# Ledger of designs, part 34: miniprotein binders against p81326

Target 1, 226 residues: p81326
Amino acid sequence: MLHFGGFIMEINHISKILEKEREEYIRNKVEEYLKQGFSKDDAVNKANQSWRTYIGHRIQDVIYNLLKKFLKDSGLKVTTDKALNNRNLPEELDKVKRLIAINYGEYLFLPDADVIVYKVENNDIKIIAIISVKNSFRERRFETTYWKLKLKESPVTSHIKVFLATPDKDNEISYKCPNGKPKKMRIILEYELDGIYFLKEDFEETEKAKHFGKIVEDIIEISKKL

## First folded at step 3 (miniprotein)

Design S6k
Fold by ESMFold2-Fast, scan of step 3:
Structure S6k (fold): chain B 226 residues (1-226), chain A 80 residues (1-80)
Amino acid sequence: as target 1 above (226 residues)
Amino acid sequence: SMKKILIIIEVPDEETAKRIAEEIKRLAEELGLEVWIYVRGNRIYIVIESDDEEKLRELVKRILELAEKYGAKVWVDIEE
C-alpha cells in the first residue's frame, strides 16, 4: 500500500526518464532511416514524426500502469478500451464493455476511453471513470467532449466521470491569454468534462483542472460515493 | 483528407435548441453528410466529419445562416 506522496514521486521520476528516452529514440530512429536509404534531413523529419506517435502511446501506457498500481489496494480495477476490443473477453471485462458501450441503432461503440476505472461489489460492476489521454490537440480536440455528452444521455452511463489527461506540451489548453482569460478550448473542455489532469507544472489550477498527481485521490473519493 | 468541425450554438432555451437541432439534422441529410448533434440545456453541439470539403463548407454556411436567423451565439472549431 503506497501513500499518494509515492504516486507523485513516481510521476516525477517517469517524467525525467521520458525526457532522456526522447534523445535515444530520435538517435536510433535517425540511424534506422539512414540505413533504409533516406537522406539525413528526411531521416530526422521521419524520426521526429515517429517520436510524436511513440510518445502518445507511451504516455497512455504509463498512465494505465500507474493507475493500476496505485488503485489496486483501494479495491479499484483498471482496464483499457484496447483490452475491451479483444475477441476473447473474460466475463468481468465483457460486463464492463456492455456497461460503457453506446448504442447507435444496430451498432455499439466504445467511447474514447484510453483508461477505464471500475469496481466490483457482490458481482455487480460500477464504472467510476474513463480517462482520455491526449498528447496533442492539433486533431480531434473536442472528441472527449462528444463522448461525455453522449454518455450523459443514458441513465446507465450518466454517472460515469469523464476525465482528460494531457501533458499539453504546446500550451494549447493551459495557455492564459494576455488579459488573464483562459483560451476558448480550455473553457469548453473544463465546462463539459468532469476534470482535466495536466502532466505539467505550469498552468492555472482550478477545482476541475489539476495536476495529474491528484487523480488517484480524486478517483478513490468518487468511488466511495458509489 | 478527413476534416472535423465542432460547432456550438447557444440559444435562449432548451425547446428552441431542440427545434434548431432538428433543422440541422435535415440540412445534413440533404447534403449526405455524417453529423452528430447533441442538445444540452440551451446549447447545441454539432460535430461534422467529412473528406468532402465543399459539402462540409456548404453545411457550415447553412448552419451559420440558421443560427443568425435565431440570433444565436456561435462558436466554431476546425481540425485540419
Scores: ipSAE 0.000, ipTM 0.126, lowest interface PAE 20.0, mean pLDDT 79

Design S6l
Fold by ESMFold2-Fast, scan of step 3:
Structure S6l (fold): chain B 226 residues (1-226), chain A 80 residues (1-80)
Amino acid sequence: as target 1 above (226 residues)
Amino acid sequence: SMKKIDIIIEVPDEETAKRIAEEIKRLAEELGLEVWIYVRGNRIYIVIESDDEEKLRELVKRILELAEKYGAKVWVDIEE
């Protein structure tokens, strides 16, 4: 409990920092666009789009560093698809790259795996989970689902858990319609994926849709069964 | 100069993969080359590193011939 409490505290601390950074970032970008001759409404829209791009990469890095820090003592390792796209890979990461590769006939491709969790036991590598980080669902709504379905096609990769991590600031998948039913996108994502972890406090938890603070304990429990 | 070659072979089942992996180990021993081989499910992953480019090419050739004999799928790179 103390161990996971520390993780939750660090998430909450970072969330407050990022929200404050958002206000300053938007203000500075609006001023920049206004100086370039854009209208007030265009400047605000451009600033918001710029923030969405920035925070997407930022949240990805935050999640990678948090998981690396808090999974270390459980013997779990963390990498990114960006690291795996390096031409000179250490033997261990080269094995990780191969063990998540998806078959397209004569070709093998890596899934979009923003964060990858694996373990090494007796020189054997076991991939535990792939985490897709999404700040927005305006474009490419079902990409994570596509990669999950492709991974299920091979006995090499079918055991790998595929998770989505998202702040869902636009309430696209954490919102309930007036009739109490989730949106179609939420229904499909929750059904096909192994879990959705929200980087927000105000939402209704389900068996598969949880606060991000639970991801470390969930991954550790999954790893014990492999 | 040390050279590295990566090969992935896919066969019908894990038992066949293990047999082929053992055969590849023996081919490497015959040529005096060290290889790192691991089997996961129905796939064999091979890493060959050597300063002897001629022996390395010969081992790769023999591995590809073995894979063809088994009707296996072979990849020497992962597309980005």
Scores: ipSAE 0.019, ipTM 0.577, lowest interface PAE 7.0, mean pLDDT 84

Design S6m
Fold by ESMFold2-Fast, scan of step 3:
Structure S6m (fold): chain B 226 residues (1-226), chain A 80 residues (1-80)
Amino acid sequence: as target 1 above (226 residues)
Amino acid sequence: SMKKIYIIIEVPDEETAKRIAEEIKRLAEELGLEVWIYVRGNRIYIVIESDDEEKLRELVKRILELAEKYGAKVWVDIEE
């Protein structure tokens, strides 16, 4: 069993590192854009846009590495959709790819599965969860929900838990109106998905919307039922 | 050069899927082709990879005929 304090301590440590990384990244990018001839205001805006893209990939990598580290002793394996898009796949990963792929006629598409958790039991593969990592919800609000609904259509994939992991720094889905009502996007995401895990402190927890520090324990409990 | 074909077959139940998977394995062996077959629930996942395009086409044809015989739903994806 994993002690929750160790996982939470690493999340807190990484959060501090990422904030320092942000300050240095923005400073360097502003300088770079100014050198390219952009105005100060444009350079700042472009640097912030660049950071939003960079941090999205960075957080995905962080989550992948944390889950891989903290799930290994429970016999659980972790991969990424990026790894599964390699043309020369080992048999095990090719099986994982087949078990989560959705067919559209002559085409197969992977769901938006930034991180995939599975187990191997007697050479049989069971997909436990896919985790979509979102730093921002502006452009792709319900993409994770679409993949959840598609996976739910098949008895082969309907058991797969679909989670969203997000720092939600812009309070896009963790905000509540003064009257206590969540925003429409939060209501829909929480209703359709199996869980939302926030990489932030300041939000109201529900049965399905939790601090990211709870994800390892939740995944282990789900895997015991499969 | 090597062609890679993915086939998913959906049938009414797992027992039928297992029987069809064994039949497909036999068809592949008859043609001297290696095939990756995975059965999960009522679905059969098949991967065929070969540089012998005539044998590959023949195996795919026989698999599709077998699926049709069982009234199965079939999806095919081709990667080169």
Scores: ipSAE 0.000, ipTM 0.229, lowest interface PAE 16.0, mean pLDDT 81

Design S6n
Fold by ESMFold2-Fast, scan of step 3:
Structure S6n (fold): chain B 226 residues (1-226), chain A 80 residues (1-80)
Amino acid sequence: as target 1 above (226 residues)
Amino acid sequence: SMKKIVILIEVPDEETAKRIAEEIKRLAEELGLEVWIYVRGNRIYIVIESDDEEKLRELVKRILELAEKYGAKVWVDIEE
């Protein structure tokens, strides 16, 4: 949509910057591992693994800044679970923390909420969506669905949309399947979550699995219904 | 040393939640403690911060007794 053309252009620009950053990172890490006495193949494998860890953190920050910038004019606010873990929270963020937290007896846990979108109306806070940012699915593949199911069980949090954002570089859930049937993990994630937004171009879109460029418009539409 | 206690109360309906929130506000005022209370649907979120551990303990006790009277579910989280 033309209304969000600037958002798509900025995503494309940042994507090019991240690809160049990847090339420089891998080159430097391969050199470091070779100096430590690793073989060329081992150095390359270790460098790629290091990049996967690094880029996960980097992409989360990018998504936070993009959403903050492009949702501001629609009266929507954006925060992170890192911000909510601060001991000295402003009243507004403390309320966000309490409205999204899940209680297990004596303990409070925040859901997998890397990025949180909310609005403030007459000093009342409404949580619109949480976005889980995943670069890898090897050890935390169903964490986001667990938090979705927990949030769904409370009238306070059941309205909150839970989204997954991922580049899925290893084609773990955005694969092109010749027979048209996705794997179990993709089926479960798409079924349980409110949406999946891919930071890549080569996949087949569905009603719930879309290009990341559509997220701003979708969030704004959701917020108008609350 | 400042202590922070978070209490989450869940009741059958929003009207009951509002009534309990008003009673908790009174209990806090009687003890001279500052509390942050907000109600959403059938839930009450209470944040209490104080360096007076005796008064803090007394307020929590009264809140728990009040919640029991209304058949509410209660969760307490204590942070320093």
Scores: ipSAE 0.000, ipTM 0.396, lowest interface PAE 11.0, mean pLDDT 82

Design S6o
Fold by ESMFold2-Fast, scan of step 3:
Structure S6o (fold): chain B 226 residues (1-226), chain A 80 residues (1-80)
Amino acid sequence: as target 1 above (226 residues)
Amino acid sequence: SMKKIVIFIEVPDEETAKRIAEEIKRLAEELGLEVWIYVRGNRIYIVIESDDEEKLRELVKRILELAEKYGAKVWVDIEE
């Protein structure tokens, strides 16, 4: 239990660090763009766009490192789809790759699995969960629900929990019915996914929509049932 | 030089996967090749390493024929 308290404290600490990092990053990028001859308004807009790209990768790395640190003592292992796309994979990671791959006829693709949690028991690999990390829903090429539905089609992957982790700074999915009006994306995501974990304080909490501080506890409980 | 081939097979059910895995073990033994086979549910993961390209091609051919007989889906990755 004290273990989970440490996790929540680390999340709060990192959140504050990221806010300061954002201010410094934007300040430096604005000056860089101004030096390149952009107007002040253009420099600010470009700096904000640059930050959105930067923070996307940064949050994925943060989540990976936090889960790796806090799941280790429970015998759980963590990897990334980036690691699985490397050439000459170790046997264990190659098995993980094959166990989460989705078939499209002659092709196999990995789902949108920014972070993957698995365990090894008796030389057998069990995939516990995959976590998709989304900073914004303005860019909509793929939805996490698409990958969940594809994984459900196979007996090998149907047990895998599919989670979404998001700061949702634009409040796109933080509430089901703001001002009584249904928000389709939040409703669909909560219905189809196994959980939504918010990297923020203000959101409509449900059994499936929780603060990110709950994710370690939830993953450990799921692992015990496999 | 050693060539590495990874074969991934998906079949309708776990029982079929186990039967196919056992058949692949026999095919490999007949050709004197060592194979690493991992079965999970309805999926079979096979790793073959050999410097004998002729035997390697023959084993892959027989595995593909076996998979087709069972209506299985097969993916083959070759070391670059």
Scores: ipSAE 0.000, ipTM 0.296, lowest interface PAE 14.5, mean pLDDT 82

Design S6p
Fold by ESMFold2-Fast, scan of step 3:
Structure S6p (fold): chain B 226 residues (1-226), chain A 80 residues (1-80)
Amino acid sequence: as target 1 above (226 residues)
Amino acid sequence: SMKKIVIWIEVPDEETAKRIAEEIKRLAEELGLEVWIYVRGNRIYIVIESDDEEKLRELVKRILELAEKYGAKVWVDIEE
């Protein structure tokens, strides 16, 4: 039997741990900034900015480890763009790197793929999905969409699903019509990407905008069609 | 010492890619070199690893000449 219930339970457990970790982190950072001579308001603002940077990397690691653990029994493998940027790659990862890279004239670049899911069948590599992890949209709004559009331009990469995973703490894309007005960002991201997975409970759900707890079963379903 | 060379070749269509891949496979066999060749759509990925630098250079030269003949786009990465 599929371990989707176990996956959801582990997400809930990690969410609780991260909330406690946040409280401790903010308290410690506020104290640190106060010792440096910042005002109380500045210390709080700087502590929150520091947390937003920290949690971005932390969530990416959490997603990588969760997907690696829960996709293993389905014969799926997980890697990161950080791992693929290592020049001394084993053959399997070198193949993954070559199959996901995009050509820009004389240059080759990897898409902004924080987490990559692939499978190996008969010594053949098939890329299933890339997942972009974003905790904020203020300056990097359409970056994931850009990479999706570039991947669609090649028969080698056009089948690759591009997903966005986000806690969206600032409610930038959680709703289609906050205050009665449509959010262009939410509409564009949902239209162009293959899915948006929210690491939060409070959001407007659609066929393509789901709770992160559904990502494992969606990836497994996609892999069976490839 | 062992050297690894990765070559990317992009051609107009999948049929051309498969034909070129077969020619590269024959060239590698002629030189006694082991080569991993992967064709995906209109692209060919070639991985060559050998400590025989003279044979390695000869194979790469022949692959580049073949790519030029087909007007293909080529990218080469060298790792030791």
Scores: ipSAE 0.000, ipTM 0.327, lowest interface PAE 13.1, mean pLDDT 82

Design S6q
Fold by ESMFold2-Fast, scan of step 3:
Structure S6q (fold): chain B 226 residues (1-226), chain A 80 residues (1-80)
Amino acid sequence: as target 1 above (226 residues)
Amino acid sequence: SMKKIVIIIEVPDEETAKRIAEEIKRLAEELGLEVWIYVRGNRIFIVIESDDEEKLRELVKRILELAEKYGAKVWVDIEE
């Protein structure tokens, strides 16, 4: 049996690095805005807004690198939709691009897939999962659900698991009924998606809503059944 | 420079897709062009790379005619 303690340990280490990175980022941005003539309150608010944009891209890169590192020994490969939009793709990535495409009548488009996990066996490519990374849910609430429903329409893509990964620092989907009031977004996302993985400790755990530390184990188990 | 064309054909079922894929392999062999063909579910994926634009155009034409005969849905993507 495999133990994933190393993965959890690395997640904890990276979390501490990101916390220090945040402190330095905010401090430097506050100083910049103060020099530009903003008030202290405005400078702090603008620095926090800047951090939210920065950390969104940073978390996506972190998740990509963690999955690439920890899935490698299980024969699984990881790529991104950004990589698949390059013109001169190797044969393997070109096949991944074609096998994940969604039908819109006369057109085929790639889903909005931040991270893609696949395997190659006997020169055959099988797409395992798509992971959507969301730092916040203010405007793009159900995009991941839209892609899941579209992928289900084709025998080529209907087997692909669609996961959401999120720190959910604003507690937008961490609980189904906080203070007795149902959270529509949490309930719908959990119902429609194959899983939600939280990059935080404080959340309501279910069979489909888990700590991010479980994702490697889950993906490996899914891949063995394909 | 070499041109790359990707053709995706969709039919009602996997058995039909496999039969059409075999016919496309024969068409490519007749023209002396190397193609990469694979089938997944009810779709056929065809990748053609060649600097011989006349043979490339002829193969694409014959593939599209074959797809039309089977009432198949087709997508074509051209890359330089």
Scores: ipSAE 0.098, ipTM 0.632, lowest interface PAE 6.7, mean pLDDT 85

Design S6r
Fold by ESMFold2-Fast, scan of step 3:
Structure S6r (fold): chain B 226 residues (1-226), chain A 80 residues (1-80)
Amino acid sequence: as target 1 above (226 residues)
Amino acid sequence: SMKKIVIIIEVPDEETAKRIAEEIKRLAEELGLEVWIYVRGNRIWIVIESDDEEKLRELVKRILELAEKYGAKVWVDIEE
């Protein structure tokens, strides 16, 4: 009965599954690279690099599926930017695509949005939130803030909440300096975004930085005000 | 062959957007074309699909004329 518990229990269960998945993935990839003639050290390094790419997509899928499952009874719908990049969209998704478009002078383009939450009431669509999913912040650390700032520029999109969801395993935005101050990246992300949701237990909570387990209730509350 | 064209119109306020959307709906009905019209704030999205290229062209022309009359900003999504 692994699915009997609530949202937080399912998050904890999935975390354990992902750890087992990591061990098996690394083992299999090391064997593949050894078979291709790489040294043991090179095979391990390549396997770890492959895992970092894989887990990024895997966490996005997990978050999409969790939100879809736990928001549906509240009348909320969930889609992805990958779904919206399809040439032949159903009418509803085509409307979602148009409602998140950003103005670049004579052109309108979609923001990059890993997960999109919206609602449909009386044939009218309201976009509730866009969630950016990051397992690391290396080269694209402020990409989410760029999209937030662009969405704020239009009356059409300025109401849309922009959230960051991250396990932050490398402590890039949950680590504090010895003097207790957050790092510059954490300060900027928290200032510009509507919220940061951590898929980890060890971090300092603020009004904007919360455990991922709170995201469903927060989104439902926001949707009631729209 | 079904052709799809998307027109986005931006006007000063939501009330004007709703009024223009109703006019576009009437124009489409007169030509016997189905359109999807979405209004949010001061913007109107119009999606037209038809295999009757002559009627589609006429509707697009009337929509663009209407937008120009209101001094609206208009984008035509050519890549759809």
Scores: ipSAE 0.000, ipTM 0.290, lowest interface PAE 14.8, mean pLDDT 82

Design S6s
Fold by ESMFold2-Fast, scan of step 3:
Structure S6s (fold): chain B 226 residues (1-226), chain A 80 residues (1-80)
Amino acid sequence: as target 1 above (226 residues)
Amino acid sequence: SMKKIVIIIEVPDEETAKRIAEEIKRLAEELGLEVWIYVRGNRIYIEIESDDEEKLRELVKRILELAEKYGAKVWVDIEE
């Protein structure tokens, strides 16, 4: 019997939907660019570029909604850094924003935290985890690691778990030593972060690198220790 | 109307933060103002809401002076 069977089923369903969405999106965008007079190669490249932007936002929204739905019964709450970047915040979110802020001398800045999990106990807020959502690792490959290292510098934020969630369609970090060659990015991200959760079936699983279906159970266990 | 001020103070360690938080509670009591204070690691978070802007400004001034005596880092945020 699976404790989180419903969550795993929902993830499998959504993964299949996203794959179909990609095929349709690329097909439609290629057609649009061809009609605009672009060559076939340019149309394909532009369509792929457009998809990378689109899917980044789409996956963040999916993960936010899944975690919100499946953590609610465990008394855990979910928000986003976008929600925290408002001038008028409810008291609860205002406290979340202040408790996650990082010191840069004269300034306090909010880390890039696509999804934030916290709990409220006796009107007190405890930040459990930050989930960074990455569709690709071409340019900002160690951004999540940077935020983890900054959070570790302060007793206020050092307990916060930093996770990476990714479909990793390009197999950039799915394996540690493919073809006998160490993947520096996979090795560093696994070493520095508290976990990597893959939105795909084929990847090298370790104690810290798991299928996304494990994230709800892991977060709940972490929250019990705080 | 109601004015909200948030003050965040960072000091070298948690014990110092707790001592300063207690001193701030005393300052607020002396002025008859209710404040919401919590300590996380080496930081003190202070939330003050009052329609008495003169007393509010007086408390903020005393808190900033206290922080200066401890060589603490301070951030002040004012919300309407």
Scores: ipSAE 0.104, ipTM 0.640, lowest interface PAE 6.4, mean pLDDT 85

Design S6t
Fold by ESMFold2-Fast, scan of step 3:
Structure S6t (fold): chain B 226 residues (1-226), chain A 80 residues (1-80)
Amino acid sequence: as target 1 above (226 residues)
Amino acid sequence: SMKKIVIIIEVPDEETAKRIAEEIKRLAEELGLEVWIYVRGNRIYIRIESDDEEKLRELVKRILELAEKYGAKVWVDIEE
């Protein structure tokens, strides 16, 4: 039997840790910028910009570790595009790298896949999903959809599910207009991608836009169909 | 010197890829080399590691000649 209660509990625990971490980070960065001679307003603004960069990497690592921990008992493996760009790859990861690569004429390149889920079955490697982690949508809003559309071009990679995981703290894609309609960016992302997983409670759930707590169950279900 | 090589071959369809993959398996068997050969869609993935650089070089040569005869697109990654 599959039991997912521990996953939900760890998400809740990590959310509290990240909130405290943010408060301490902002406080320290504001103090640092004030010492450098910046005004209070500039120091706060710069501290918030610094946090956006920091938390992007932090959330990616958190998601990687959570998925690695909670998918292993289902025979699923997790890696990152960072690991696949390492020079001395183990045989298994080298094979994953080759199977996820996208054709650009003379070149084959990895998509920007923050987290990659795959399985090894009967000596074959099956890539199940890639997960793009986005802290904000200020720039490169449709980067994840670009990779989805490129993967769909090849019968080698067209089966790979492409997910977006985001806290969406600024309500950039979880917001609804006064008339109840989602914003254009949300409509496009949900249409093109295989799913959006929110690391927040404050949003309207749909068939493809879900709480991050459901991602483990969804990935396991997808892997059974392969 | 060559210790490890990955060759990826792309052809028009999966049936052609399977046919070529079987030919590559026979070439590897003739040379006594174990290779990873995997067909996914219209691509053939070949990964070879061997301490016998002469046999490895011969196999690579035959694979590339075979791919050329089929007009296939080829990507090669060599770790020496």
Scores: ipSAE 0.125, ipTM 0.655, lowest interface PAE 5.9, mean pLDDT 84

Design S6u
Fold by OpenDDE base, second read of step 4:
Structure S6u (fold): chain B 226 residues (1-226), chain A 80 residues (1-80)
Amino acid sequence: as target 1 above (226 residues)
Amino acid sequence: SMKKIVIIIEVPDEETAKRIAEEIKRLAEELGLEVWIYVRGNRIYIVIESDDEEKLRELVKRILELAEKYGAYVWVDIEE
């Protein structure tokens, strides 16, 4: 339990902690873009966009490492779509890749899978969950939902839980009906996904919308049923 | 009231970062404080939360002293 407290604290402020680097990062990127011949305004805009990408990857990396650490004792393994994007994969990861692939007729494509949780039992691999990490919902708001629906269409992948992890920095999905007005994105994501996990405290908690600190327990519980 | 302290330490290299992180963890344990420490490259991210202001101050002090010893840059944010 105590380790979870520290975990919760870490997660709630991860965005804030990482944002401390923003000023320096932006300054450096602006300088870089200016040297490339961009205008000051363009350089600032590009730097800000670069920061959004950068911070997103950093949050994803932290979540990956946290899950890896906390799921280790349960015997569960974690990987990423990036790790699967290699020509020469170990047998285990090659199996993982095949087990999350979505059929498009002549082609198989991987869903966006920032983190993949799986177990190995008797040399068989079972995919437990895919976690999509989103820092903000400015672009591709329902991309994770699309992948969940596609995974649900196949008996091979229909059991895979799809979770969204987000600090929801802009409060786009933190509440379902603020001021009586439904937040379409929150409602749809909560309905279609297996869970939303918030890396913050200020959100409307529901059965599917939880604090990120609960994700490890939830994943372990799911793993026992598979 | 629970206070939260966020500390970022930048050191010359990753090995130094890992070493400092381990020492900070030990210091926190000695004080009975929960600390989250994440190392990425040559940077250490530390989050401390406690209602014991005296222990928090002591830990921060020790972290700063440790960082100084290694010539590290330190950013501290205190949230009340």
Scores: ipSAE 0.000, ipTM 0.218, lowest interface PAE 13.4, mean pLDDT 85
Fold by ESMFold2-Fast, scan of step 3:
Parts: structure tokens; sequence; C-alpha cells
Structure S6u (fold): chain B 226 residues (1-226), chain A 80 residues (1-80)
């Protein structure tokens, strides 16, 4: 029985799995670095750095699989930029690749589109949304905003919704300053993007900043207007 | 020996894109080549598959000349 309540249950289940996976990953990596001759403090720091890279890919795969599972009965399809980079693409995915591409003069490039939601209706492909998955921001904080602004420039791509999905465990964009004002990065991302979906409980909710559990409902509603 | 060529043309507006797409259909018919053409917004997408390399090159040349006349952006991808 696939329904929206089931989606929330799956998110809760996956969250628990990821917490256990983190503990096992860190433990194993600390042991590896200790065997390489690093100090205990250095081993722990390196293990945490390794986890940050690992969880970025892992969360992206989780989001892809969840959206694929829960959007299929609504006639929506899901792919990834990784899939679109394959040679010998099926006709449908080749069309998705070309319809999402951005003009750079002599070149036409794909945006960084970790997860792509589209539909096929009357032999016509409509791209509904791009979801950018970020585990941390640092020097990459406005990448998603850059792609949104580039897509907005073209009548081919301006309708495409651009969402950010993030656990934001370091509180880089979910932290509220003592004066009640959000951080500059949060203000800019929320203003420019079509939505931010948090994979965490503690954050300031707005019309555009929501729990990840709302994403399926929102995408389905958007698709009905296209 | 079958070659697949994808050409994407970008022009200022959808009306111009539709007109150019119709001109490209006529060029393909003149050369006896089957092409798949679709328009999205201000872009024209052209898919050509043929083992007649000479006709393929001639059609691509005519399409590029047409696009240049309109001051259009053109991207060409060749897949075998």
Amino acid sequence: as target 1 above (226 residues)
Amino acid sequence: SMKKIVIIIEVPDEETAKRIAEEIKRLAEELGLEVWIYVRGNRIYIVIESDDEEKLRELVKRILELAEKYGAYVWVDIEE
C-alpha cells in the first residue's frame, strides 16, 4: 500500500538505518587509519571527513530510490545526472538530457541535477523538477542557486522547479541567529529556489522550507499544473 | 555504418523555431532523408539516422547554413 503516510514511515526507517551505518563506518575507518600509523585524534578526524563524502552519495541514492518508489503510481518518472552521463542512452533519457541542457554559447551543458523528475504525456516529455542533494555547503553553497538562475533564463527550462534536499546536520542553513534573522545563505537559497526540504526535525519551517516528507505531495501537485 | 546525428538549434522565440523546423523538414524531404524533429520553447531538436554519409553531410551543411542565416546557436552531436 503505497501512500504518503507510507513515505513518511520509509523516511523514518531509512533514518535509523543511516544512523547505524554511520557508527559502523566511523568505527571501521578509525581502525583503518590507526593501522596506517595515524594518531587517535587524526584517525577520528579523517574518519569523520570520509563519512561526510560517503554520506553525500548515500543520501543522494536514498532520495532517488524513495522518489522513484513513491512517484511511480502518479505517472512520474525519476532519473539522475549519473544515469544521463551514460553512453547509448534510451531515447526517453536522451530527450530528458537534451531538454534540461543550458546554453553556454558554443556549448550545451547539463546542470548539476542529482535527481530529476519528469513525466511522459502524449509522447511529450515534461521535466518537472530537479532536486539538488547537499550534505554540506562550504565553498559549494550557491551551486544550486546558480543552476536555478541559469534554467530560469530559457523558455525551454524556466518552468523546471529546483529544490534543495539536505540533512543540514551542521546547521549551516537551518540555524537561526540570536536576533531571529536567518543566515545570509539560508535567505538567498530560500529566495531563489523553489523549495528546501530538510531531512531533520529541528529547523524554522516556512512555505518554502519544509520537512522532506512533504516533497512527494508537492511534486505531484506541481505536475498536475503542467 | 549507421550514423545518428542530433542537432539542436536555439533561436530568439518559439514562432521562429517552428518556422525553421518546417524549413528543415522540407530540406530533409528534398534529400530523401527521414528525420525526427520536435520544438520545445525556442529550441529545435533534429535527429537524423542514415548510412548514407554523403546525404547526411549535405543535410547537416544545409541545416547549419539555415541556422547561420537566422543567427542561431547550433549544437551538433554525432553518435555511431
Scores: ipSAE 0.336, ipTM 0.771, lowest interface PAE 3.5, mean pLDDT 86

